# Ledger of designs, part 2: VH-VL binders against Protein PLASTID MOVEMENT IMPAIRED 1 (PMI1)

Target 1, 154 residues: Protein PLASTID MOVEMENT IMPAIRED 1 (PMI1), of Arabidopsis thaliana (Mouse-ear cress) (q9c8e6r131to284)
Amino acid sequence: LVRIGMQKLSCLLSVEVVAAQNLPASMNGLRLGVCVRKKETKDGAVQTMPCRVSQGSADFEETLFIKCHVYYSPANGKGSPAKFEARPFLFYLFAVDAKELEFGRHVVDLSELIQESVEKMNYEGARVRQWDMNWGLSGKAKGGELALKLGFQI

## First folded at step 2 (VH-VL)

Design a7 (framework fv_azirkitug)
Fold by ESMFold2-Fast, scan of step 2:
Structure a7 (fold): chain C 154 residues (1-154), chain A 123 residues (1-123), chain B 107 residues (1-107)
Amino acid sequence: as target 1 above (154 residues)
Amino acid sequence: EVQLVESGGGLVQPGGSLKLSCAASGFTFSDYAMHWVRQASGKGLEWVARIRSKAYGGTTYYADSVKGRFTISRDDSKNMVYLQMNSLKTEDTAVYYCTRDYDFWSGYSFDYWGQGTLVTVSS
Amino acid sequence: ETVVTQSPATLSLSPGERATLSCRASQSVSSYLAWFQQKPGQAPRLLIHDASNRATRVPARFSGSGSGTDFTLTISSLEPEDFATYFCQQHSDWPLTFGQGTKLEIK
């Protein structure tokens, strides 16, 4: 419960949901959504508007925003970089009209994205602010993939 | 305190039928998906079936080895989950466990297990 | 289906020692990996879910780590009651699958 010596960053996680694509023909006509939530709680979940599958694709083209905080230990004066406490988010595709269907789940730890961005800035002088992700789907959507772009602002 | 109590196991001949019951207490039963997991003597664990909560459609899922022969069902008014087993085979011999899914949102692992009930399929 | 393989099959150690148990998935399961403890004649007991989250009433000496295809369960200092069979289970894809178990036995 006590975070002595730790600092708190106010962060805005952005999730640009591009598309669920290369879906089996059996998925055509279903309306899909993408949900993002903090891994250990249902509270604060955000979802895309439903998007209908047509010709093997649901093109969401919607950005979700989640405001959160991340705790970290500042860089020490001996050359060690800042250390961030884990901040996992759960991502999953769902069918609006068939809630029983499951297509797999993905966890992304925001603290790891922040750590990578900080390390690349310090080590390579390059700034990483957005991550392109493509995840394979399972269940009835096996063979398809979920395409999205993650970013954050502090 | 969460508690799951199985019953209905026993000895049956190949081709026979059995219905297993599981009585749940100590939690809001209607919020959780329930599973059956089995274990043959001296062997590992095998997932058998899942039934989702009614709020999420009450859908059922089965392992290929039992699909078409087994039926999972639930009665939320009685806090019961069932497994109807038909056309039993000798390879269905196992201890059957009733289990609760650990997370109502996504889950698929098992935070509480019953004591198990033995099903023996033999001539 | 995702095949889950545990190693070693048997691990012989003494109380007070550290135990390290491995679990490997045939394809990525992200962090959706659980660990169970089973004693003879008893139902399995959940220890860890989602690779690293300890279940209720599980002692701090149990810890899980890993992601993707390679996972580890660590028991930092073995107590006599820890000698049991341990199973890992992927909870990413259908059907749900378990490893074949690692038997932890007293040396």
Scores: ipSAE 0.006, ipTM 0.555, lowest interface PAE 11.0, mean pLDDT 85

Design a8 (framework fv_azirkitug)
Fold by ESMFold2-Fast, scan of step 2:
Structure a8 (fold): chain C 154 residues (1-154), chain A 124 residues (1-124), chain B 107 residues (1-107)
Amino acid sequence: as target 1 above (154 residues)
Amino acid sequence: EVQLVESGGGLVQPGGSLKLSCAASGFTFSDYAMHWVRQASGKGLEWVARIRSKAYGGTTYYADSVKGRFTISRDDSKNMVYLQMNSLKTEDTAVYYCTREGYSYGLPYYFDYWGQGTLVTVSS
Amino acid sequence: ETVVTQSPATLSLSPGERATLSCRASQSVSSYLAWFQQKPGQAPRLLIHDASNRATRVPARFSGSGSGTDFTLTISSLEPEDFATYFCQQHSDWPLTFGQGTKLEIK
């Protein structure tokens, strides 16, 4: 993609990994981790420390930070709003010693979070600074949820 | 040309405090997580504490045996890692090593470089 | 916690012989196991990480293998400088844990 007329925004994505919770009893004793990476590349992926499932939950309580850039076309004086180029991140739960297990994947586009924050500020007078995410898990963890809190700094 | 140099060890009475320092050189210190690992005489190695780089929030982690008593910190402007040890016990007697965390795509929690160590003796 | 156990406690061999050191984890650590060498009065030195990846400046005679719970460090032909204590470390489970060591001594 040609980025003519676009500017670069330096961002720090924060991911507070709270817990994998409401897990089936069959998951007890497994060591789990959460991975965050750019959707199209494994380079620069970050992971939590492994956390063992006890009584249906793995309480990570760890914050991950990822440096990245988002490209955008600035607003013009004729009412054209700023446009942000997509910057998707992939999130997934994994089992440390059973990597064949799949628990589902979730994609969050950082450009959409930035855009939403700008829209809330322009139309509602306050911007969103934190996103609470609860994603349903699949496979052996079906019925469970992954709880995270997302934020960013520019 | 990676080098880690510890200092601050010595003899201290039970209940006392010591602050260990580790001077790093030969690499971009601010990019790496740092650890403290100890070794008691005649015993094996025991992981003590971890501090992430500031790019990853500078979060800290502790072994259960030291949690609430020890504090790991860093000063990236001086390429320094510290370990503040409070309420010392005789069981804390060991050589303390400053270590750099190796980078791995999977799980990077191994130690690719170690300092020479500094002896901490907790005795009456 | 994941307990890591090394065997034998002491291995007596002569220069030129092959050394095989074992490390077993109480739970699967996948391939996340490291090996360190420690000489008397010195800090440990990384030899192998991620079960089989040789660290910088480590001689080719050192090799690691294994996955899950059973791991091996092999020294294909012992040199005089190889007589030292060897530790394994799992880097998969919290807290990080080490084996008790295998002392490799000259016969």
Scores: ipSAE 0.000, ipTM 0.547, lowest interface PAE 12.5, mean pLDDT 85

Design a9 (framework fv_azirkitug)
Fold by ESMFold2-Fast, scan of step 2:
Structure a9 (fold): chain C 154 residues (1-154), chain A 124 residues (1-124), chain B 107 residues (1-107)
Amino acid sequence: as target 1 above (154 residues)
Amino acid sequence: EVQLVESGGGLVQPGGSLKLSCAASGFTFSDYAMHWVRQASGKGLEWVARIRSKAYGGTTYYADSVKGRFTISRDDSKNMVYLQMNSLKTEDTAVYYCTTDLEYYDSSGPFDYWGQGTLVTVSS
Amino acid sequence: ETVVTQSPATLSLSPGERATLSCRASQSVSSYLAWFQQKPGQAPRLLIHDASNRATRVPARFSGSGSGTDFTLTISSLEPEDFATYFCQQHSDWPLTFGQGTKLEIK
């Protein structure tokens, strides 16, 4: 289905990157960054400033913003709910000084967050919705986790 | 020390099928994405397919010219990558190469290791 | 798709001379550009990746430069073994695409 009969919703995705935590001692001193991008393209990718690991954590405390469009078929009012086209975003931790290291990739489909929150967003008015996300890391960072807070504004 | 050995090429009629194999050795195969790249006689290189490592879910990517006809797969326990080729066309005639990719975060990594290729000829 | 175009199609030079090969992308590929050497009957060999990074065991006479849409491969002083076909490849966008090749031949 080409986007015939679909409407577009302009969104601003906010990603509050809190920290990479509970990291192995072998990672102390490395500078880390977090990258967020659309899964299908690097266009519009954003990343945090480098943050050095100290005592098993890198405390970024930085908010990233990424603009996007989400396409949807509105509710027909006769029983079918609004249907949103998938809008997956890719999140990953990287080491600035050791780019060969990989710590896993995490996907969040923004369309699923929107679909599940439509009624709550109406209840709370125009206020920005936030979701706490914690993902386990892999590779050399196995046992650690990446903590984020996701939000979007329409 | 690093070696990639392709096999399974041969002569097949249009509409036929072939399964290519690539045996890898000398590196930690499971850490790498694997690609197939082809080259018709006297022509340039054409990217065909990619399969990511298990850390990235084994996600597959295909050139538009082969979507729906070719399937890339891997077996990390055997250090093998495969290309199942169905509904072959004369335009698929080429030497097929297996290549490695240590996956960048926001793009494909470089193709640092290549096999010697296996010839696929699609002719009536 | 991002189209990659190489020039010239053929470059005729003598050993000891400097070779300059060009590669242009139809849209920005940032620095995600690789160069390969191919000799008849052989698989391609990676020379340069990420525009300017020389691959392992590649001689220092090979260098890459450029960013965005315009890239150059330079061979500072040609050796007899350098006469081959050279391909550039963008590894930024899907599908991955290669240039048509530049044949470096002895004069």
Scores: ipSAE 0.000, ipTM 0.485, lowest interface PAE 16.0, mean pLDDT 83

Design azi_a (framework fv_azirkitug)
Fold by ESMFold2-Fast, scan of step 2:
Parts: sequence; C-alpha cells; structure tokens
Structure azi_a (fold): chain C 154 residues (1-154), chain A 125 residues (1-125), chain B 107 residues (1-107)
Amino acid sequence: as target 1 above (154 residues)
Amino acid sequence: EVQLVESGGGLVQPGGSLKLSCAASGFTFSGSAMYWVRQASGKGLEWVARIRSKANSYATYYADAVKGRFTISRDDSKNMVYLQMNSLKTEDTAVYYCTRGRTYTYSGSYYFDYWGQGTLVTVSS
Amino acid sequence: ETVVTQSPATLSLSPGERATLSCRASQSVSSYLHWFQQKPGQAPRLLIHDASNRATRVPARFSGSGSGTDFTLTISSLEPEDFATYFCQQYSNWPLTFGQGTKLEIK
C-alpha cells in the first residue's frame, strides 16, 4: 500500500496464552502449542513452549511478545478521527506430535484493538489494557476452547 | 552487552535462610521471564524457580523440591531478581545461576540465552 | 517429568578427533532440545538450539542432529578449547529438564 501522508506507530503486542481447555478425552497426552503470526507472512511467527494435555486441559501460562508497526492517518482537526491501517494477526493451536491435525484459525486485527482503546479513553476516561479472548476449537478439539489475553503497548 | 550478576551465596547451617540477588543489565528487564537454575558439584542442572513479567502479574512457579521453602521475586525499578531461601537442607547445596528466558523471537524458539556466573550456596553443619 | 539421559558420562579423545555425544529423552520432545557447553568454574554457554541450529559465534565444527527422543551433538575435529562438559536440555514439557552431562577430556 501507498504510505504517503501516513504516520508510523510502534507497538508491542502481548499475547498471554492461558489454556486450551474442555478438550475431549481423546486429546489427553497430546502436546500442544499456540502460534501467533502476521496474517500475510509466516516470517516473524512466535510460538509457546509445548504443553501436554492432562485431564482435558493444556495450561500454557506463557506470554508471547511481538513488536510491530501500525500505520495511520492522523486526525485532521475538522472532525475526522485518526484512521488506522489494518494489522491482522493469525492465531492457531497446533499439535507437536501430530502436525496434520487442525483445530481452527482465528484472526485479530491489532488496529481494531488500538481503535477500541482510543474510543474507551475518549468516552469512559480509561484505556482498555487487556482483552480476554476465548475461541471455540474445531476438528479433533471440537467442544474445547482456547483462552488468551491480548494487550499492547505503544 | 547483556550481564547477569548473582550475589548473596555463602555457608549456612541446615534450617537456616539465605537471600540471593541477581542484577541485570543490557536488555529490557521488565519484559523478560527470569529463572533460577542450580547445579550441585559434579552434577547436572536443575530448574528451581521462574517469575514472569509484569504483563503476567509476576506469576511465580517452583520446582517441587523447593516449593513452600523458596520465594522468587523481582524489582523492575532496580532490574533485580531475588530468591529467598528458607528451611535450607543439605540437598540445596549448589551453585545458583540467574538466567534469562526468551519466548518472543521470530523463530518461536525458547532458550536460556544468558547466564550469570553463579553464586555458591553451601548448607552444612 | 521428561527425563533426559546423556551418554557416555565421560569421553576421552585427542585434539583433531571427531566427538559424538548422545542425548535421549524419555518421551518425544520433537526438536525442542538445546545443547550447552560448560567449562570448569564458568556458567553454561548456549551452543546449539532447537536440535540443529548453531548459536551465534559458535564454530562450524559443532553440529546437532536428531528429533523425537534421540539427539546427537557432533564436533567434527576437536580443538583444545573444546574439552569441556556438554549438557542437553529439553523445553518441550514443563518442568524444564537437563541431562547429567558428558565430560569431554583429553586422552
């Protein structure tokens, strides 16, 4: 994209990977990991340490950090707010010992989190500092969910 | 560039207490998980304790051998991590290393990339 | 916990020879295994990460291989500074566990 007239915001995305939980008994004993990457490229992907499923849960309790840039057009002072260019990140659970298994993929646009935080500050006087995410899993893990907490720093 | 400097080791009697300190420099300390790993003379390495960053509410984790006796803590304003050791046993005799854990890299790799020189703790009568 | 076992306990060789050190995990750790070098009185130094990737400024004579439960560290031609103790470490499962070490000594 054309970046003429756009400003650059340096951000640190934090992904607290809490757990994959309520998993079917058939998944007990599998080692799982969670991957986070920019949607458009596999370059710069980060992953949790593997965690073994025990009693229907894999408790990762690990935070991943990704440094990135978000481009934006500043507010023009004539009633038009700042406009942020989309910055999507892809999240997915994987099995270390069974790479053919797929449990679903989820996309979060960092620009939308920034926008929400700015709007909360303007209307409620406080920034949203953390987003609790809970996504339903598919495939062999159907019925389970992945719990994450997202945050960012500028 | 990156330095970890341990201190506080020494000779202590069984049942005694000791507090270890680790001074960090050359990196953004507040964003890193910090670990204590020990090594008894002529033996292998053993993980002791882990403390996560402020983003994870300074969550702490302990090896079963030290749970209830040791407390890991940190002071981000001073770039310090600590290990308070209580009710020491002869089995706790070891060189204690402060290490940095990395989980946020482009490769997705996790490893202890920097270690201090260690501080010796001897528990003996 | 995942037990990591190294063999041999001691390996006696001369400079110029090839060294092969083994590390075996009690359950699969995929490629989530590191190798460290430790000289007497010093802290461990990262040598190989993720089974086969040489750490920054580690000489080309060091190489790692293996996956699953069986791993090998190879030094193609020993230099005098290579005589040290070598440890492997898995990070596939919590708690993190280390092997007991292989001491490489001059014959």
Scores: ipSAE 0.000, ipTM 0.472, lowest interface PAE 15.4, mean pLDDT 83

Design azi_b (framework fv_azirkitug)
Fold by ESMFold2-Fast, scan of step 2:
Structure azi_b (fold): chain C 154 residues (1-154), chain A 123 residues (1-123), chain B 107 residues (1-107)
Amino acid sequence: as target 1 above (154 residues)
Amino acid sequence: EVQLVESGGGLVQPGGSLKLSCAASGFTFSDYAMYWVRQASGKGLEWVARIRSKAYGGTTYYADAVKGRFTISRDDSKNMVYLQMNSLKTEDTAVYYCTRDYGDFSEGWFDPWGQGTLVTVSS
Amino acid sequence: ETVVTQSPATLSLSPGERATLSCRASQSVSSYLHWFQQKPGQAPRLLIHDASNRATRVPARFSGSGSGTDFTLTISSLEPEDFATYFCQQHSDWPLTFGQGTKLEIK
């Protein structure tokens, strides 16, 4: 019922939405948006401003911010590392005036990114992390790609 | 109102020929891929043929079961799609539906469908 | 070819009950799966496209879910007009293939 023995980490997830690229010619003229939300709920979902496809590309160049919490069990002094509870986020492209269209859905678990950052900082000294993501699109946008960059602050 | 109306079905002997027609109205016909899908009595749906718009070269695709025997064609000036059926077999007995593919990219968004026309191949 | 298999073949329920219909693909079709409703003597009607999106004028009681190889159509509270045959169809691979259908009948 309760998260006994777990601590809460306040996080700000940043999503730099670069572009939907290499889109079929049939997509030219459509207005697209990118949505980011917690996988479990649409509450607190954020979306880019609409961007019209021109010459196979919709260049959003917009950063979205989502405040959230990640729960974890602290590191054990006897060599057990910190353990993080899953915090999945859902990402998807949508057509503003044709919401019935689907172009694929992608899940990123923020807890995995945080754990990777902690592990790398412990022995490699990396402090600032940004993850370049490029996902293949489907449906009418098949052959195209969604490019974005993820980061977080705690 | 977006509408498709099939005609041309009937009874034909094995080895015979039949030409189905489908009249489209209420949308810009020339922009869409058109399909024929059939359904034998008490059976499921089976795609038969597809023809793309002229913007995509008017290319045709056929199910293996009908390849070489059936020809799909269109006349954009009349808003018509056709299915010429040659060398008919008893296995071709079915209701034949004309349908539009919403995206023209073989997406399978079959909307709308016509009422269907019955083809019976029997001796 | 990618084969889609529906289960059960026949589902007998009463109005007001929840219906759950399954469709399984022989290989991943991502979200490229559509659901059609067909009433006796009528042409099929597009119900759900791309796994989870309701087609125009489809009541909210119909919902689709799933991805990859396992898909579900749910009708939350059956109305008399919902007793029909339901077909799933994949559009990930050529040839386009349909399931054999699930007949929803009154108990």
Scores: ipSAE 0.000, ipTM 0.460, lowest interface PAE 17.6, mean pLDDT 83

Design azi_c (framework fv_azirkitug)
Fold by ESMFold2-Fast, scan of step 2:
Structure azi_c (fold): chain C 154 residues (1-154), chain A 124 residues (1-124), chain B 107 residues (1-107)
Amino acid sequence: as target 1 above (154 residues)
Amino acid sequence: EVQLVESGGGLVQPGGSLKLSCAASGFTFSGSAMHWVRQASGKGLEWVARIRSKANSYATYYADSVKGRFTISRDDSKNMVYLQMNSLKTEDTAVYYCTRHKGYSYGYSPFDYWGQGTLVTVSS
Amino acid sequence: ETVVTQSPATLSLSPGERATLSCRASQSVSSYLAWFQQKPGQAPRLLIHDASNRATRVPARFSGSGSGTDFTLTISSLEPEDFATYFCQQYSNWPLTFGQGTKLEIK
């Protein structure tokens, strides 16, 4: 019902996990991981290998790849723009050896990134394919930040 | 399709050297970390070495049993990964597998594709 | 190093039966645990990663569960091609370590 008349766009989402940085000294020695999953389900979650915090930083430098699809209604010749169905992904940092610790969660809707890319191609020559993300952490990691680079190809 | 093909195995005496090669095809080799894993006859698997991609400065890692004796390297222009094995010991006798490491849709995977293996026999 | 122990060493079952294979780590590996299938003369094949995520083109009858130190691979209804040796591997702690394997045999 919901997807009748919609087209499917196959995408490869890349998540370059750069670092968790400016972490409090109390975090030194913990092993951290970063998890990415669809917001609505834990099935198919993708995570980095463990990375130990040293001198306030865990330098992951690992790229996660997520194959996904986004459904959309194509633009019509009568001036109605293409409409994309929401596809939110949840991102979070976790402590490998201390799962009870929480450092905050962040949501990115892939459909918004795709729509923004399509719109900017009309004005700025298709240069926008990568997004630098930098999110403040909470809990025991308050004052630190998680640095990622998101990209996708169709 | 993804293929990994190992070569360079053979019979060598203790203290000798061998260089293993692994030819990769069917994927973007330069973006993948590469590993060597070995298996002695009738036994389990043992991780040997890892080399990361250029984006991670070609960082290398080794099992303690081979540190100082083995060197992993790669040539992205040829889609090749290598394992230089020096000062070989009897306990290095095993089938050596080349495997890739890449994060994927529906999960991170350390070893999703493996080569057929190449046999290294070290005997007195 | 983290020692990984599999049990049983050999499991004898018939096609259509349920198989349950165990893997235990000497210290917590969180969810960084993979399962591989290996047939004689062949390289290992990835089945499960991150304890419970099925790898590409792996049949739905294979499932993984567990976290911390205790993990299980379940095959809900054995097919003839499933009789092979199964290895688990932790990748939480360096060096990476594997279990000694469980051989699944036709009864």
Scores: ipSAE 0.006, ipTM 0.607, lowest interface PAE 9.9, mean pLDDT 84

Design azi_d (framework fv_azirkitug)
Fold by ESMFold2-Fast, scan of step 2:
Structure azi_d (fold): chain C 154 residues (1-154), chain A 125 residues (1-125), chain B 107 residues (1-107)
Amino acid sequence: as target 1 above (154 residues)
Amino acid sequence: EVQLVESGGGLVQPGGSLKLSCAASGFTFSDYAMHWVRQASGKGLEWVARIRSKAYGGTTYYADSVKGRFTISRDDSKNMVYLQMNSLKTEDTAVYYCTTEYSSGWYEGDAFDIWGQGTLVTVSS
Amino acid sequence: ETVVTQSPATLSLSPGERATLSCRASQSVSSYLAWFQQKPGQAPRLLIHDASNRATRVPARFSGSGSGTDFTLTISSLEPEDFATYFCQQHSDWPLTFGQGTKLEIK
């Protein structure tokens, strides 16, 4: 069994959607949104309010929250360190008025962020973590980028 | 049972035309974008064409090598995708596969997980 | 166009050995990289999607790793049926592009 001996962490993923920026002039006037969901299911997906592109940018300035669970095997005093089961989230930009447009997909495994946070905390002693993400866009938005900040709370 | 079955391949002279068909069964066809990928004998894979689901406007995309000569289309009522090939050239000789890309709601772009057996197109005089 | 390059072109190994196959993209494809196995006369078979996720019914000996521009497919202990051609494919940018393939053959 996959989850035998595993424990469950309740997590709140926070996604501060900053902006889609440096967009081609052809994107001006489009209404954009950003969607965040678990990779394996559309259930519980969240998205920003629509934001219109003006002068090459759509400044969302909105924070999204998703509740989820991450499973892990705790560290033992001899042998293996704590191990987390993968918890991937899918992020993507979409056009409200032109849903046929595709701008790329980005996957972030929350379990990897948690693992990194635990390791860095043990090494450096910092308590609160935030990840600045800046992803290149594709399709009609090629040359632009999506800026957001990820965090989680247990 | 999940499957894709291609048909319509054959021998044709340069400048001729062929229409390939791909019949889907065992899954919700309308939730998928469909692709054609070809492979010349002993060579690698080359992406040819894409058609998105109706939810995404049924938009079409083509490799530069076939643009203006090939047309991809679909009929969701029959679970079919087609490739109309015009002005065929000897370099179009290949096995043609149809394959899937999940494309429903706001999620799109999963890897090609379902493939047909392929249909051989030979363009020769 | 994002070009995908595989190395080596040919890899000669014996059953029971570990195989390591490389795939490099000309620009970042994040984790949007798939691996396919193809045997003579057959359609390609999906092995790994999104860099590290095994497809349904793919044996545990197959694993994928990497992100950005460099990716690896590892077969931990080769079985006779694993001798085939392997292709990587990026699905980050359009047009979709495949590597030229790595032929895994018996030494």
Scores: ipSAE 0.000, ipTM 0.527, lowest interface PAE 12.3, mean pLDDT 84

Design b1 (framework fv_bermekimab)
Fold by ESMFold2-Fast, scan of step 2:
Formats: C-alpha cells, sequence, structure tokens
Structure b1 (fold): chain C 154 residues (1-154), chain A 122 residues (1-122), chain B 107 residues (1-107)
C-alpha cells in the first residue's frame, strides 16, 4: 500500500571493493582497508579485511553489504519525478598499522543512485544496477586511486 | 547538550484548536527530521507525525490526518503541531522527538522533550 | 499497519536477575527496530537501535538481538534503576508503531 506524502524505501547496498592501485612505492608493504559508513555516525560501519600493498596495488576483491533506507515523495501523474531525501555514505581508505595516515574521504549520496535506478526500472521485477566508481587518493597516496562498484537491491 | 522543550499544552474544549511548540537547542536543528509522539494517561506510545529536515515532506498517523498540521521554523529552531477539531481521544502527553540520523537518518528517537499535557475540561 | 506485539506485558524480577523481553512484528522489518526505556512521569530513553546497536551512554548490561520479525531485549543483571516500562518500535515503514510495553516490576 502507497500513501500520499513521505514514503520509506528499504534497500541493500552492495559495495564491491576492487583495488587501491597506482600507489607510491613508499606504501608497499602497508596493510590497507576500506571503510563504508553512514556519514553522520560510525555505528554500523563495515570494512574490508586488511589487504597488503604489493607492487603499487592492494587487490581487495571483497563485497560489503549495508542495509539502509531512504525517504521519498512519489512521482505525480503530471510528469514530476519522485523526490528523494539525501542519504550520504562516507567511504575512505585506511592503513591498519598507521591510523594517523589520511588518504581522502569520499561521500556518495545513495538517494541520487536510487532515484535514477527507480526511474529507469520496468515492470519485469526488481533489478540491481551497478555503478563503477573510481576516485583519486590524497595524502601519502597521491597519484593512486580507489576502484569500487556500487549496486543495490530494493 | 541536546535539549527539547515543549510548550502550549493545556485544558481545552472539544472541537477547539491548540498549537504546541518545541524549542530545540544543542544540535543543528535544520539537519534532522522531527517527530511528535503522544501517550494517553496510563497507555502506551503512539506516533503522531513527522517532518523532514527542510520541511518539504510530512507524514501523519491516520487518527490525526486532516486535523493536525506539523511545521517547523529552522531560523528559530522551533517545531510546531497545530491541532484542530480536537477530540477527547486526543487526551495525551505530547512529546517532540529528534530523529537519530542526519538529514532524515535512521528513524530512531535519540532525544525527547519532557512532554506537554493536552486534556479536556469536564 | 505493522503490529508490534510485546511479551510479557509485565515481569516481576529481583536485582541481579536476567530479564528477557520479546517483540514480534506482524511482517518482516529486517533490523529496523529500536528499544526504549520509560520511567513513570518521564520521557522515553533510547536504549538500542537497528535491533542490536547500543546507544551511546547506555550500560552494557542491555543488549538486543533478532532480525526479520522476532526480536529480544536482554538485561543481563538487573539493577535498581532498571525497573521501568520497555517499548519496542519498528522503523521499517509509516506509520511507525510501538509495542504495547513490558513493565519490569519488583518481585
Amino acid sequence: as target 1 above (154 residues)
Amino acid sequence: QVQLVESGGGVVQPGRSLRLSCTASGFTFSSYGMHWVRQAPGKGLEWVAVISYDGSNKYYAESVKGRFTISRDNSKNILFLQMDSLRLEDTAVYYCAKDRGYSYGEDYFDYWGQGTLVTFSS
Amino acid sequence: DIQMTQSPSSVSASVGDRVTITCRASQGISSWLAWYQQKPGKAPKLLIYAASSLQSGVPSRFSGSGSGSDFTLTISSLQPEDFATYYCQQANSFPYTFGGGTKVEHK
């Protein structure tokens, strides 16, 4: 049942952490992890198993799953699309043995991804859409990049 | 140092109107969804209404829909509940409550006001 | 609407006892469940959110478990300040609904 006003959409976010790559030689041997959490709280944060840097890369090849929800106003019959409230998630790379190192922090607003996916869905059932994400690293990892793939299921 | 303070409750006659206020301090009011929850004397908790962080979205319990209006003034850190066409069944302590999560978050109520009583003369 | 059924409606216990309260949802709510404590004349206080996450400042003797439609709140060693009414709340869909409450009373 749907009702006029705010609706709540439950979703499962998948984060396939592929690799941190093109890292400086000074990072060889460090154990790295990737953390994903809701921007406003450290509670419920998920992270990869540590992965050692070898020849400029740490190949995680691990998928993280996060349950979440987003509020939205349904589309009207006159062509106005559904409007979603922001749902930001924070992503960052960290060094297990050197927690003082910062490599940059990246925010992805899941409401934007969900809005696009819901608008493009057809009546053939729930579909998972996948997004390739790459961002440049900073600090001691300048010149490197973090590669991951986002998906979700509603 | 989060604080929520309700005001505006009192004794009313059936069919009349009353406006409740909730003044917020100690957090960025404009970043969080806000709720009203009520409790009839000796009874359990009943969720009443919600308003999004920016005031653009609102939702109501069926028992109050069409009679109550939730609103907020982010410049003054005040949440309102305008209660029209009051009924004996609306007798309760009314609490304002803050959403735990940022922007509209996790929909758990991490801070509550002290409550304000709405009751009816005999 | 999602109905939340709490069991028992009341429990008599002594300081040091292990107390378990159960909450059942009429449909699956994943882990979108919170537990609150309310003392007479006071506003409710959040204890547990997301079914099992302890709210900051809440003593570690409180724990939550469960997913889907069956959830439990456990107090491992009851203290004098824990005599209160406890409520579960689903945050899966509007309207949000609370359980009927469980009163933890002196034996």
Scores: ipSAE 0.000, ipTM 0.498, lowest interface PAE 16.3, mean pLDDT 83

